# VH-VL binders against Soluble guanylate cyclase 89Da (Gyc89Da): the designs that were tried, part 27

Target 1, 197 residues: Soluble guanylate cyclase 89Da (Gyc89Da), of Drosophila melanogaster (Fruit fly) (q9veu6r1to197)
Amino acid sequence: MYGMLYESVQHYVQEEYGVDIWRKVCHIIDCKHNSFKTHQIYPDKLMPDIAEALSACTGESFDFCMNFFGRCFVRFFSNFGYDKMIRSTGRYFCDFLQSIDNIHLIMRFTYPKMKSPSMQLTNMDDNGAVILYRSSRTGMSKYLIGQMTEVAREFYGLEIKAYVIESQNDISGGTAGPIKLTDGPLTVIVKYRLDFD
Short names: E, the ipSAE of ESMFold2; O, the ipSAE of OpenDDE; V2, 0.75 times the mean of E and O plus 0.25 times the DockQ between their complexes.

## First folded at step 18 (VH-VL; framework fv_gimsilumab)

Design z1 (from y3 with heavy chain D54S; at its last fold request DockQ between E and O 0.89; V2 from the best seeds 0.78)
Fold by OpenDDE, fold request of step 19:
Structure z1 (fold): chain C 197 residues (1-197), chain A 119 residues (1-119), chain B 107 residues (1-107)
Amino acid sequence: as target 1 above (197 residues)
Amino acid sequence: EVQLVESGGGLVQPGGSLRLSCAASGFTFSKYWMHWLRQVPGKGPVWVSRIYSSGKRTNYADSVRGRFTISRDNANNTLFLQMNSLRADDTALYFCARVYKGHWYFDYWGQGTPVTVSS
Amino acid sequence: EIVLTQSPVTLSVSPGERVTLSCRASQSVDSYLAWYQQKLGQGPRLLIYGASTRATDIPARFSGSGSETEFTLTISSLQSEDFAVYYCQQYDYWPYTFGQGTKLEIK
């Protein structure tokens, strides 16, 4: 993942928990980076490692930390000047959900090595929506919840409840589905329920 | 001057409930994380629960999870601990303490309120 | 959880004496250690944080030292008001834990 994601984590972990906590986290995971470069690629494993270390230091759960990181990204993303992109997707939160893949396509111009997930709105009703998430990355299910929740709140004034209703080949989440061991790369499939008015 | 004053302790039967309060003064209450700790006579303090500044996030020791609820009223500078389904091993002196964000030690404590759970 | 062991359990001393209290951690806590004083009928009072930094309004006779697993609280010249129980507390890893305490009593 690009350093921008890790910059957001560092920034808000320090803001919320203090610089000493970040130092401790870095020490625990043996991170030699004092800062992250926005356009540099870092290992995906670094994110959950940071979450585990943060959990160990603060007492928050791993899932809470990952969720928090998702929210951090959205906040950081907005301050970075990408808020206009989100607002341009449409008037309603569902418009945004349907446009996530397009947003990622646009972002690839700036971040060509971005491994974007597939997001599909599969159901919509009076009380919310169901989205299907596909990715090669594991352990990011709660991260995405944090992102969606924060986007809904910040850009659409919605307080949503998002949770995993089905998960395959992921290390964390709600209801775990069967894990298929294939000869190919691991594909994570997560189904989310979003409750909102 | 920073002050924390606990109240609400007393004698209760097993299975009973108590609600502790901690009145804070002398500082901006809403800027601090607040904690409940308890201490059995002759032993060191033991952490019980934490609530962040906004009141939206809470943590509990395993021994009290599902039974105790920490909350705060920032408008009235008051911290609460609702204790349900009390057990004999909950008997202790209960303290409220503050932690400044970014710090992880308890810089001020109250005098404590005693809780006794006995039949 | 990290276990903190304090020694001695009880120490009988006279005013004016130099006092040294020990706190040992079951694993490294770096310098994330605090010391508290608790007098009878009172809540704990923070003395030292970060292993060696005196809290606000703490007399200079109190000092902390150590790192990793071995820590020491020193009272250079014991005063009459210093008779109390002293606790160490680590805040390196969750859950934060306290030692069992050292009681200073008058000789």
Scores: ipSAE 0.882, ipTM 0.955, lowest interface PAE 0.5, mean pLDDT 94
Fold by ESMFold2, fold request of step 19:
Structure z1 (fold): chain C 197 residues (1-197), chain A 119 residues (1-119), chain B 107 residues (1-107)
Amino acid sequence: as target 1 above (197 residues)
Amino acid sequence: EVQLVESGGGLVQPGGSLRLSCAASGFTFSKYWMHWLRQVPGKGPVWVSRIYSSGKRTNYADSVRGRFTISRDNANNTLFLQMNSLRADDTALYFCARVYKGHWYFDYWGQGTPVTVSS
Amino acid sequence: EIVLTQSPVTLSVSPGERVTLSCRASQSVDSYLAWYQQKLGQGPRLLIYGASTRATDIPARFSGSGSETEFTLTISSLQSEDFAVYYCQQYDYWPYTFGQGTKLEIK
């Protein structure tokens, strides 16, 4: 994963839990990095490793930490100008949901080695929406839920409940475990339900 | 001039319920994380529960999860602990304590309120 | 869960003496250790955090040292109000835990 993801995690862990917590986390995972470089690729396993270490230091669950990291990335958008990109997708949250794959294509202009998932809005009703997620990575369900809930809240003033309604070829529950990247097709399939207020 | 005053303790039978309160004064209550701890006389304190500044997140020791509920009222500077399904091993002095955000040590404690659970 | 073992369990001393209390952790807690004083009928009072940093309004006669697994609290000239039970507490790994206490009593 690109350093921008880890920059957001470092920033908000320090802000929400304190600089000493980040120091403890780095010690636990034996991280040699004082800072992350936005455009550098770092091992995918760092994300769940940081979540496990943060869980050990704070008592928050691993799943909560992964969700929090998804929220961190969204909160960090203004540092990369992505807040303007999100707002340009339209007036309503469903406009954003339909634009996610285009947003990823635009990001690949700046981050050519990015391995992005496919995210398709498959259904809408008065109470919410269904997203079909396809990826070559396992273990990202809570992270993505964090991203979606934070985008809804910050950009659209919506409180949503997001949860997995089914998954295929993901790790059990879409929660803990190493993130594994394959060169093959987008074989991890997760269906998310988003309930709107 | 910081004060934390616990109340609501007492004698209760196993399976019963109590609601503890902690009245705070002399500091900006909404800027602090709040905790409950308990202590059996002659032993060290044991952590029970935490609630962050906004009141939106809470954490519990495994021994009380599902039975105790921590909450706070930032408008009235009050911390609460709802204790249900009480057991004999919940018998202790219960303290509220504050943590400055990001510090993770307890910089001020109340005097405690006793809870006794017996048949 | 990290176990903190304090020694001695009880220490009988006179005012004016220098005393040293020990706390040993079952695994490293770096410098994330606090010391508290508790008098009968009162809640704990924070003395030291970060192993060696004195809390606000704590007299200079209290000092802490150590790191990793071995920590000490020193009272350089014991006052009559210092007779109490002293606890160490680690805040490195969740759940945060306390030692069993050292009772400092008048000889």
Scores: ipSAE 0.608, ipTM 0.845, lowest interface PAE 1.8, mean pLDDT 88
ESMFold2, look of step 18: ipSAE 0.527; ipTM 0.812
ESMFold2 (binder alone), look of step 18: mean pLDDT 91; pTM 0.924
OpenDDE, look of step 18: ipSAE 0.609; ipTM 0.847
ESMFold2, fold request of step 19: ipSAE 0.517, 0.467; ipTM 0.805, 0.785
ESMFold2 (binder alone), fold request of step 19: mean pLDDT 91, 91, 91; pTM 0.919, 0.924, 0.921
OpenDDE, fold request of step 19: ipSAE 0.837, 0.664; ipTM 0.923, 0.862

Design z2 (from z1 with light chain Q89L; at its last fold request DockQ between E and O 0.90; V2 from the best seeds 0.00; counts 0 for: pae E 2.2 > 2)
Fold by ESMFold2, look of step 18:
Structure z2 (fold): chain C 197 residues (1-197), chain A 119 residues (1-119), chain B 107 residues (1-107)
Amino acid sequence: as target 1 above (197 residues)
Amino acid sequence: EVQLVESGGGLVQPGGSLRLSCAASGFTFSKYWMHWLRQVPGKGPVWVSRIYSSGKRTNYADSVRGRFTISRDNANNTLFLQMNSLRADDTALYFCARVYKGHWYFDYWGQGTPVTVSS
Amino acid sequence: EIVLTQSPVTLSVSPGERVTLSCRASQSVDSYLAWYQQKLGQGPRLLIYGASTRATDIPARFSGSGSETEFTLTISSLQSEDFAVYYCLQYDYWPYTFGQGTKLEIK
């Protein structure tokens, strides 16, 4: 993953829990980085490792920490101009949902090594929506739920409840589980229901 | 002068309920994380529950999860602990304590309110 | 969870003496250790945090030292008001835990 994701985590962990908590987390994961470089690639494993360490230091669950990290990235958007990109997708949250794959394509101009998921709006009704997610990464369900929930709240003033209704090849939770370990292609497929409040 | 005053303790039967209060003064209550701890005579305090500044996030010790509910009223500078399904091993002196955000150690405590669970 | 073992359990001393209290952790807590004083009928009072930093309004006769698993609280010249129970707290790993206490009593 690009360093900007980890920059967001460091920033909001320090803001919400304090500098000492971040120091403890770095000690636990044996992280020698004093800062993340926005355009540098870091191991995918680092994200769940940070979540596990933060869980150990604060008593928050691993799943809560992953959800929080998803929200951190959304809150961090203005530092990279992505808040403007999100607002340009349209007036309504479903305009954003229909634009996600195009947003990822635009981001690859700046981040050519990005391994972006496919996010397809497959159903929409007055009470919510269904998103079909396809990715090479496992264990990202709570992170993505955090992202979608925060986008809805911050940019559209909408409270949503997001949850998995169907999944294939995905493993959620645990210290050892959420990272792709195979060298061959692995397609994680998850169907999310988003209920609009 | 920082002051924390617990109240609402008493004698209850197993399975009963109590609501503890902690009145705060002398500081900006809404800027602080608040905790409940309890202490059995002859032992050190044991953490029970915490609530963050906004009141929207709470955490509980495993021994009380599902039975106790922490809450706060930032307008009236009051912390609460609703204790349900009380058991004999909940018998203790209960303290409220504050934490400056990001510090994680308890810098001020109340005097405590006793809770006795006995048939 | 991390167990803190304090020694001695009880210490009988006279005013004016130098007192050293020990706290041993079951695993490293870095420097995230605090010391508290508790008198009868009162809540704990913060003395030391970060292993060695005195809290606000704490007399200079109180000092803390140590790191990782071994910590001490020293009272350089014991005053009559210092007879109390003393607790250490680790705040490195959740859940945060206290030691069982050391009671300072008059000899």
Scores: ipSAE 0.579, ipTM 0.830, lowest interface PAE 1.9, mean pLDDT 87
Fold by OpenDDE, fold request of step 19:
Order: sequence, then C-alpha cells, then structure tokens
Structure z2 (fold): chain C 197 residues (1-197), chain A 119 residues (1-119), chain B 107 residues (1-107)
Amino acid sequence: as target 1 above (197 residues)
Amino acid sequence: EVQLVESGGGLVQPGGSLRLSCAASGFTFSKYWMHWLRQVPGKGPVWVSRIYSSGKRTNYADSVRGRFTISRDNANNTLFLQMNSLRADDTALYFCARVYKGHWYFDYWGQGTPVTVSS
Amino acid sequence: EIVLTQSPVTLSVSPGERVTLSCRASQSVDSYLAWYQQKLGQGPRLLIYGASTRATDIPARFSGSGSETEFTLTISSLQSEDFAVYYCLQYDYWPYTFGQGTKLEIK
C-alpha cells in the first residue's frame, strides 16, 4: 500500500493518542520509518501490525484500530484537497458509493501501483444499502467500514452503521492469514450492510 | 485547584445497582480522559473503565464489561459510573482519575467512594 | 498483563533518613513508569512519571530512576508527611497495572 495511507495513520494516531504512542507502536513492530513517503509502496502487513501494536498500547480492539485507520485516511485525504473529488460524485451518499470505483480509477493516475478494490452497490432501499467488496487484499474489512462511515459523516452529514453480512477468503483481526475457500485465485469478497440513521 | 470528588457509594445486595458520580473542578473537564479505578484495602488500585474526552468512546475491564457503564456530562463537569448486577467481588473503594490526552498516566485522583456488595 | 513487584512490602524508617523503594516489572516497560503516594484516607497522588520526572508541586526530595524492568523511588530525607503507601504504575501496555505497594511507617 502507498505511504499516503500510513501517513494518515501516523498523523491521526499522534493527534489522538499522542506522539509517544506512535513511538511505542513503531518500537513494537520494529518499524524504522520515522516518516512515510506519500508515493512509496510499503508492505500491506504493516497496517495490521500497527493496529495490533496500537491495540496493545491503548486497550482498543484490533477492529477498532483498523476502523479508526479507515477514518483517518478519509480525514487525511480530505485535507489534501481530495474532498472535491468526493463531493463531485453526487449529492447523496449512494452516489458516492456508486462512484468509488471511478474514484479509484482517477487516483491511479497519481498512484499507478494502487491495488484498488472493486466496490459494487448491489441493493438500495429506504433504510440503507448493500455493498459488495472484492479485493486481492485481506484484512481490510474494518478499514473499509471506517472509510465509508467517515465519508458518510463528513461529506453527507449521515450517521451510518456498517457491518459485514458475508465474507469469503478474508481474515479478521488476530488471524494468521486468509482461509482459502475455493481452488481459484485468492479473492476476498465481503458483503456489507449499511444502515442509514 | 484541581479537585475530583466521588459520591454515590454505599451498601448494596448482590444483583443490585449503584450509580457513582465524580464532580470535577479546577480544570477544563472536557479536555481530559476520565477513568474509574477501584482499590481493595491493602491492595493496589485496579483499572475499571475509561471514557475519552468527547464521551463517545469507552473502555471497560473484562471483569465489569456488560455490567458497568461509564458516562460523562461535560456541561456539568461530572463523570458517572452506572454499576449493575453487582457482585461481592465488586466491593472496593472507587476512584475517579483524570488523564491528560496523550500522557496516559493518572495525574489527579479523587478521595474515593466506598462500594460494599454484601447480602 | 505486566506484573509489578514492589519491595520491600513494609519499611520502618525515621524522619531524616534516606529511603529507597524498588519496583520490578515482569517485562520491559521502557520508561513508562509512574510513582504514586497514597496517604491513609486519601486518593493516590502522582509523584513521578516517565520513570524520572517529578510531577508538579512535588518536593525535590522525591526522585525516580530506572528503565526497562528495574525502577527506584528515592526520598533523600524523609519528612513526617511522607509516611504513606507508595505504588508504582506501568502505562506501557494495556491494561495498566499497579504494584502491590510499599508501606512506609515510622520507626
């Protein structure tokens, strides 16, 4: 994953929990990076490792930390001027959800090596929506929840509840790795329910 | 002068409920994380619960999770601990303590309020 | 969880004496160690944080030292008001844990 994601985590972990917590986290995971380069690629494993270390230091759950990281990204992303991009997707939160893949396509011009997931809005009703998430990356289900929740709140003034209703080939916090359920290539498939209000 | 004053303690039967309060003064209450700790005589303090500045995020020790609820009223500089389904092993002196954001150590404590759970 | 062991359990001393209290951690807590004083009928009072930094309004006679697993609280010249129970706290890893305390009593 690009350093931008890790920059956001570092920034808001320090803001929320203090610089000493970040130092502790880095020490625990033996991270020698004092700073992250926005356009540099870092190992995906670094994210859950940070979450685990943060959990150990703060008492927050792993899932909370991953969710928090997703929210951090959105806030950080907005501060970098990408808020216009999100707002351009439409007036309603569902417009954004339908445009996520397009946003990622646009982002690839700046981040060519970005491995973006596939996001598909499969159902929508008066009370919420269902999103289908596909990715080669594991362990990001709670991260995505944080992202969606934060976008809803920050850009649309909407408080949503998002939760996983189905999951294939994904890992949860504290797991050693993904469980391959099929003989094909490993593809994480997660179905989310989003409840509005 | 920073002051924390606990109240609401008392004698209650097993399965009963109590609501503790902590009145804060002498500082900007809404800027601090607040905690409840408890202490059995002759023992060291034990952490019970935490609430962040906004009041939206809370944490609990495993021993009290599902039974205790921490909350705060920033407008009135008051911290609360709702204790339900009390057990004998909940008997202790209960303290409120503050933590400055990012420091993580308890810098001020109240005098404590006693809670006794007994049949 | 990290276990903090304090020694001695009880120490009888006279005013004016130098006092040294020990706190040992079951694993490294770096310098994230605090010392508290608790007098009878009162809540704990912060003395030292970060292993060696005196809290606000704490007399200079109190000092903290150590790192990793071994920590020491020193009172250079014991005053009459210093008779109390002293606790160490680690706040490196969650959950935070306290030592069992050292009681200073008058000889």
Scores: ipSAE 0.884, ipTM 0.957, lowest interface PAE 0.5, mean pLDDT 94
ESMFold2 (binder alone), look of step 18: mean pLDDT 92; pTM 0.921
OpenDDE, look of step 18: ipSAE 0.569; ipTM 0.834
ESMFold2, fold request of step 19: ipSAE 0.553, 0.566, 0.570; ipTM 0.819, 0.828, 0.826
ESMFold2 (binder alone), fold request of step 19: mean pLDDT 92, 92, 92; pTM 0.923, 0.922, 0.919
OpenDDE, fold request of step 19: ipSAE 0.882, 0.884; ipTM 0.956, 0.957

Design z3 (from z1 with heavy chain H35Y; at its last look DockQ between E and O 0.82; V2 from the best seeds 0.00; counts 0 for: pae E 2.5 > 2)
Fold by ESMFold2, look of step 18:
Formats: sequence, structure tokens, C-alpha cells
Structure z3 (fold): chain C 197 residues (1-197), chain A 119 residues (1-119), chain B 107 residues (1-107)
Amino acid sequence: as target 1 above (197 residues)
Amino acid sequence: EVQLVESGGGLVQPGGSLRLSCAASGFTFSKYWMYWLRQVPGKGPVWVSRIYSSGKRTNYADSVRGRFTISRDNANNTLFLQMNSLRADDTALYFCARVYKGHWYFDYWGQGTPVTVSS
Amino acid sequence: EIVLTQSPVTLSVSPGERVTLSCRASQSVDSYLAWYQQKLGQGPRLLIYGASTRATDIPARFSGSGSETEFTLTISSLQSEDFAVYYCQQYDYWPYTFGQGTKLEIK
């Protein structure tokens, strides 16, 4: 993942839990970065490793930490101008939901090595929506719930409840997905329900 | 100038309930994390529950999860602990204590309020 | 969870004496250790944090040292008000835990 994601985690972990907690986390995972470089690629496993270490230092669950990290990235958007891009998708949260894949395409102008998921709005009703997620990454369900929840709150003033209703090939904890000798890694498929308040 | 004053402790039968209060003064209450801790005579304190500054995030020790509820009223500078389904091993002196955001030690404590759970 | 073992359990001393209290952790806690004083009928009072940093309004006669698994609290010249129970607390790994206490008595 790009350093931008880890910059957001470092910033908000320090803000919420303190500089000493961040130092402890780095010690546990033997991470020697003083700062993350926005445009550098870092190992994907670093995200769940930070979550596990933060869990061990604070008593919050791994799933809470991953959700928190998703929220951290959304809160960090203004540092990169993406808050303006989100506001331009339309007046309603569902306009944003329909635009997620296009937002990822636009981000690739700045981050050409980005491996973005596909996130398709498949159903919409008066009380919510269904999103179909496809990715090569495992263990991101809580992170994405955090992202979607924070976008709704921050940009649309909307409280939502997001949860997984179906999943295939997704492995919690940030481990590598299932591996086949001849077919390569399986696609992670997750269906999310978003209930609007 | 900083003060924390617990109240609401007492004698209760097993299965009973108590509601503890902690009145805070001399600091901006809404900017601090708050804890309840308890202490059995002859032993060190043990954490029971914490609540983040906004009141929207709470954590509990395994021994009390599902039975105790921590809450706060930031408008009236008061911390609460609702204790339900009390058991004999909940008998202790209960303290409220504050933690400055980003610190993980307890810089001010109340005097404690005793809770006794006995048949 | 991390167990803190304090020694001695009880120490009988006279005012004016130099006192050293020990706290041993079951695993390294770096320097994330605090010391508290507790008198009967009162809540704990923070003395030291970060192993060696005195808290606000704590007299200079209190000092802390140590790291990793071995920590000490030193009172260079006891005052009559210093007779109390002393606790160490680690805040490196959750859950953050306290030692069993050292009672400092008049003899």
C-alpha cells in the first residue's frame, strides 16, 4: 500500500492514543520508519501488523483497530485534495457510492501503482444500499466499513450501519488469501449492506 | 484544584444493582479519558472500565463485561458506573481516575467508594 | 498479562532515613512504569511516571529509576507524611497492571 495510507494511521494513532503508543507499536513490529513517504509502496501486511500491535497496547480489538484505520484515511483526505473530489460526486451519499470506482481511477493519476478494489453499487432502496466489493486483498472488511461510515458522516452528515452480508475468499487478520498452484490467488468478494439512518 | 469524588457505594445482595457516581471539578472534564478501578484490601488496584472523552467509546474488563455500564455526562462533569448482577467477588473499594489523552497513567484519583456484595 | 512484584512487602523505617522500594516486571515494560502513594482512606497519588519523571507538585526527595524489568523508587530523606503504601504500575502492554504494594511503616 502507498505510504499515504500509513501516514493517516500514524497521524491519528498519535492524536488519539499519543506519541508513546505509536512508539510502542513501532517497537513491537520492528518498524523503523520515522515517517512514511506518501508516494512510496510499503508492504500490505504492515496495516494488520500495526492493528495487532495497537490492539496489544490499548486493549481495543483487532477489528476495532482496522475500522479505526479506515476512518483515519478518510479524515486525512484534505491533505491530498480528495475531499474536494468526494464533494463533487453529488449531493447524496448514494452519488458517492456510484462514483467509488471512478474515484479510484482518478487517484491512479497520482498513484499509478495503486491496486484498487472494484466497489459496485448493486442495489439501492429507501433505507440503504448494497455494495459488491472485489479485490485481490484479504482482511479489509472492517477497514472498508470504517471508510464508508466515515465518508457518510463527514461529507453527508449521515449515520450509517455497514456490515458484511456475504463473503467469499476473505481471510480476517491480513493473511494472504487462498492459494492454488495453477490458478493463482482467488478474488476476494464481499457484499456489504449499508443501512441509512 | 483537581477533585474527583465518588459516591453511591454500599451494601447489596448478590444479583443486586448499584450505580456509582464520580463528580469532577477543577479541570475540563470533557477532554479527559475516565476510568473506574477497584481495589481489594491488601492488593493493588485493578482496572474495571474506561470511557473515552466523548463518551461514545467504552471498554470493560472481562470479569464485568455485560454486567457493568460506564457512562459520562460531560455537561454536568459526572462519571457513572451502573453495576448489575453483582457478585461477591465484585466487593471492593471503587475509584474513578482520570487519564490525560495520550498518557496511560492515572494522574488524579478519587477517595474511593466501598461496595460490599454479601448475602 | 504482565505481573509486577514489589519488594519488600513491608518496610519499617524511621523519619530521616533513605528508603529504596523495588518493582520487578515479569517481562520488559521499557520505561513505561509509574509509582503511586496511597494513604489509608485516600485514593492513590501519582508520584513518578516514565520510570523517572516526577509528577507535578511531588517533592524532590522522591526519585525513580530503572528500565525493562527492574525499577526502584527512592525516598532520600523520609518525612512523617511519607508513611503509606506504594504501588508500581506498568503501562506498556494491555491490560495495564499494578503491583501488590509495599507498606512503609514507622518503627
Scores: ipSAE 0.487, ipTM 0.801, lowest interface PAE 2.5, mean pLDDT 87
Fold by OpenDDE, look of step 18:
Structure z3 (fold): chain C 197 residues (1-197), chain A 119 residues (1-119), chain B 107 residues (1-107)
Amino acid sequence: as target 1 above (197 residues)
Amino acid sequence: EVQLVESGGGLVQPGGSLRLSCAASGFTFSKYWMYWLRQVPGKGPVWVSRIYSSGKRTNYADSVRGRFTISRDNANNTLFLQMNSLRADDTALYFCARVYKGHWYFDYWGQGTPVTVSS
Amino acid sequence: EIVLTQSPVTLSVSPGERVTLSCRASQSVDSYLAWYQQKLGQGPRLLIYGASTRATDIPARFSGSGSETEFTLTISSLQSEDFAVYYCQQYDYWPYTFGQGTKLEIK
């Protein structure tokens, strides 16, 4: 994953929990980076490792931390001027959900090595929506919830509840290595229900 | 001067309820995480519950989860602990204490309010 | 959870004496260790944080040292008002825990 994601985590962990907690987190995971480079690629495992370390230091659950990181990304992303991109997707939150893949496509011009997930809005009703998430990465399910929740709140003034209703090939806790079912990479499939409160 | 003053403690029967209050003064209350801790005589303090500065998130020790509720009124600089379904092992001196983000030690404590659960 | 063991449990001392209190952690807590003083009928008062940093308005006679698993609180010259129970607390790993305390009593 690109350093931008990790920059967001560092920034808001420091803001919320203080620089000492971040220092401790870095020590636990033996991170020698004092800063992340926005366009540099870092190991995917670094994210859940940070979450686990933060959990150990603060008492927050791993899932909470991952969710928090998702929120961090959205907040940080806005600082880069991408808020316009999100708002351009449409007036309603569902428009955004339908446009996520397109957003990632556009972002690949700036981040050519981005490995973005596939997002598909499969159902929509008066009370919410169902989305299907596909990715080669494991352990990011709660991260996405944080992202979606934060986008809904920040850009659309919508308070949503998002939760996993089905999951395939995802790992609990997000700390496990890649899973191979066949000769090829295993695809993680997560189905979310979003309730619009 | 920073001050924390607990109140609301007393004698209650098992299964009863108490509501503790902590009046804060001398600092910007809304900027600090707050804790409830309890101490049995002759033992060290043990955390009971904590609440974020904004009051939007709370945590509970396993022993009190589902029975105790921590809340805060930032406008009136007051911390609360609603204690329901009290048990004998809840008997202790209860303290409110503040922490600051990045500093997970307790820089100020109240004098404590005693809670005794007995039939 | 991390267990903090303080020693001695009780220490009888006279005013003017140098006092050394120990706190041992079951595992490394780096320097994330605080010391508190608790007088009878009062709440704890923060003395030291970060293993060796004095809190605000704490007399210079109080000092903290140590790292990892071994920590020490030192009172260079005990004053009459220093008779109390002293607790260490780690905040390296959740849940944060306290020692059982060391009671300083007058000899």
Scores: ipSAE 0.501, ipTM 0.823, lowest interface PAE 0.8, mean pLDDT 92
ESMFold2 (binder alone), look of step 18: mean pLDDT 92; pTM 0.933

Design z4 (from z1 with heavy chain V99I; at its last look DockQ between E and O 0.89; V2 from the best seeds 0.00; counts 0 for: pae E 3.7 > 2)
Fold by ESMFold2, look of step 18:
Structure z4 (fold): chain C 197 residues (1-197), chain A 119 residues (1-119), chain B 107 residues (1-107)
Amino acid sequence: as target 1 above (197 residues)
Amino acid sequence: EVQLVESGGGLVQPGGSLRLSCAASGFTFSKYWMHWLRQVPGKGPVWVSRIYSSGKRTNYADSVRGRFTISRDNANNTLFLQMNSLRADDTALYFCARIYKGHWYFDYWGQGTPVTVSS
Amino acid sequence: EIVLTQSPVTLSVSPGERVTLSCRASQSVDSYLAWYQQKLGQGPRLLIYGASTRATDIPARFSGSGSETEFTLTISSLQSEDFAVYYCQQYDYWPYTFGQGTKLEIK
């Protein structure tokens, strides 16, 4: 993953829990980085490793920490102009949901090695939506829920409940790398239900 | 001067309820995480519950989860502990204490309010 | 969870003496240890945090030392107001835990 994701985690962990907690987390995972560089690639496993260490220090669950990290990235968006990109998708949250894959295509101009998931709006009604998520990464469902929930809240003033209704090939609690060269499918598939307000 | 004053303790029968309050003054209450701890005479304090400075996140010791509810009113500088389904082993002196987030030690405590659960 | 064991359980000492209290952790807590003083009928008072840093308005006669699993609170010249129960507390890993206390009483 690009350093900007880890920058967001560091920034908001320090803001919410303090610099001493961040130092403890880095000590636990033997992280030698004083800061992350926005355009550098770091191991995918670093995200769940940080979540596990933060869980041990704060008493929050691993799933809560991953959700929090998803929210951290959304809050961090303005440093990279993505807040304007989200607002330009349209007036309503569903306009954003329909535009997610296009947003990722635009981001590849700046981040050519980005491994973005496919996120397809497959159904929408008055009370919510269904998103089909496809990715090479495992263990990101709570992170994504955090992202979607925070976008809805921050940009659209909408409280949503997001949860997994179906999943294939996903390993909760870990992103040790893509599922490749296995006996099963190489793609993680998750179907999310988003209940509006 | 920082002050924390607990109230609402008393004698109650098993299965009963009490609501504790902690009045805070002398500091910006909304910057601090708040905690409840309890202490049986002759023993060290035991953590019961915490609430984040925003009031949006709470955590509980396993022994009280589902029975106790922590809440705060940042506008009126007050912390609460709603205690339901009380048991004899909830008998203790209850303290509120503050932590400035990121510091993780309790820099000020109240004087405590006694809770006795007995037939 | 991390168990803190304090020794001695009770210490009888005269004013003016130097006092040393111990706290042992069941596993390393680095330097994330606090000391509290509690007088009868009162709430705990923070004395030391970070194993060795004196809290605000705490007299210089109180000092802390140690790291990892072994920690010491020292009172260099005991005053009459220092007779109380002393607790250590770790804040390295959740959940927060306290020692059982050392009662400091007049000889």
Scores: ipSAE 0.399, ipTM 0.759, lowest interface PAE 3.7, mean pLDDT 86
Fold by OpenDDE, look of step 18:
Structure z4 (fold): chain C 197 residues (1-197), chain A 119 residues (1-119), chain B 107 residues (1-107)
Amino acid sequence: as target 1 above (197 residues)
Amino acid sequence: EVQLVESGGGLVQPGGSLRLSCAASGFTFSKYWMHWLRQVPGKGPVWVSRIYSSGKRTNYADSVRGRFTISRDNANNTLFLQMNSLRADDTALYFCARIYKGHWYFDYWGQGTPVTVSS
Amino acid sequence: EIVLTQSPVTLSVSPGERVTLSCRASQSVDSYLAWYQQKLGQGPRLLIYGASTRATDIPARFSGSGSETEFTLTISSLQSEDFAVYYCQQYDYWPYTFGQGTKLEIK
């Protein structure tokens, strides 16, 4: 994953929990980086490792931390001027949900090595929506919830409830790592229900 | 001067309920995470619960989860601890304490309010 | 959880004496250790944080040292108001934990 994601985590972990907590986190994961480079690629495992370390330091759950990181990304992303991109997707939150893949396509011009997930809005009703998430990455399900929740709140003034209703090949429970179920690349499939309050 | 004053303690039977209050003064209450700790005589303090400055996030020790509820009224500079389904092992002196984000030690404590659970 | 063991449990001392209290952690807590003073009928008062930094309005006679698993609180010259129970607390790992305390009593 690109350093911008980790920059967002560092920034808001420091803001919310303080520099000392971040230092402890870095120590736990043996992170030698004083700062993350926005356009540099870092190991995907670093994200859940940070979450686990943060959990150990603060008492928050792994899932909470991952969710928090998702929110951090959205907030940080907005500061970079990408808020216009989000707003351009449409007037309604569902328009955004339908446009996520397109957003990623646009972002690839700036981040050519970005490995974005596939997001498909499969159902929509008066009370919410169902989204199908596909990715080669594991352990990011709560991260995405944080992202979606934060986008809904900040850009559309909506408080949504997002939760996993089905999951395949994903890792939960505060653990992350490669799962080799087959000889081929593993595809994580997560189905979310989003309730719009 | 920073002050924390606990109240609401007393004698209650097992299964009973109590609501503790902590009146804060001398600082901007809404900027601080607040905590409840308890102490059995002759022992060290034990963390019970915390609430974020905004009041939107709370955490509990495993021993009290599901039974205790921490809340706060920032407008009135008051912290609360609703204790339900009290047990004998909940008997302790209960303290209100504050932490500022980035600090993970308790810089100010109240004098405590005693809770006794006994039949 | 991290267990903090304080020693001695009780220490009888006279005013003017140098006092050294020990706090041992079951595992490394780096320098994330605080010391508290608790007088009878009162709540704890923060003395030291970060293992060696005095809190606001704490007399200079109080000092903290140590790192990792071994920590020390020193009172250079004990005053009459210093008779109390002293606790150490780690905040490196959740849940944050306290020692069992050391009671300073008058000899």
Scores: ipSAE 0.365, ipTM 0.788, lowest interface PAE 1.3, mean pLDDT 91
ESMFold2 (binder alone), look of step 18: mean pLDDT 91; pTM 0.924

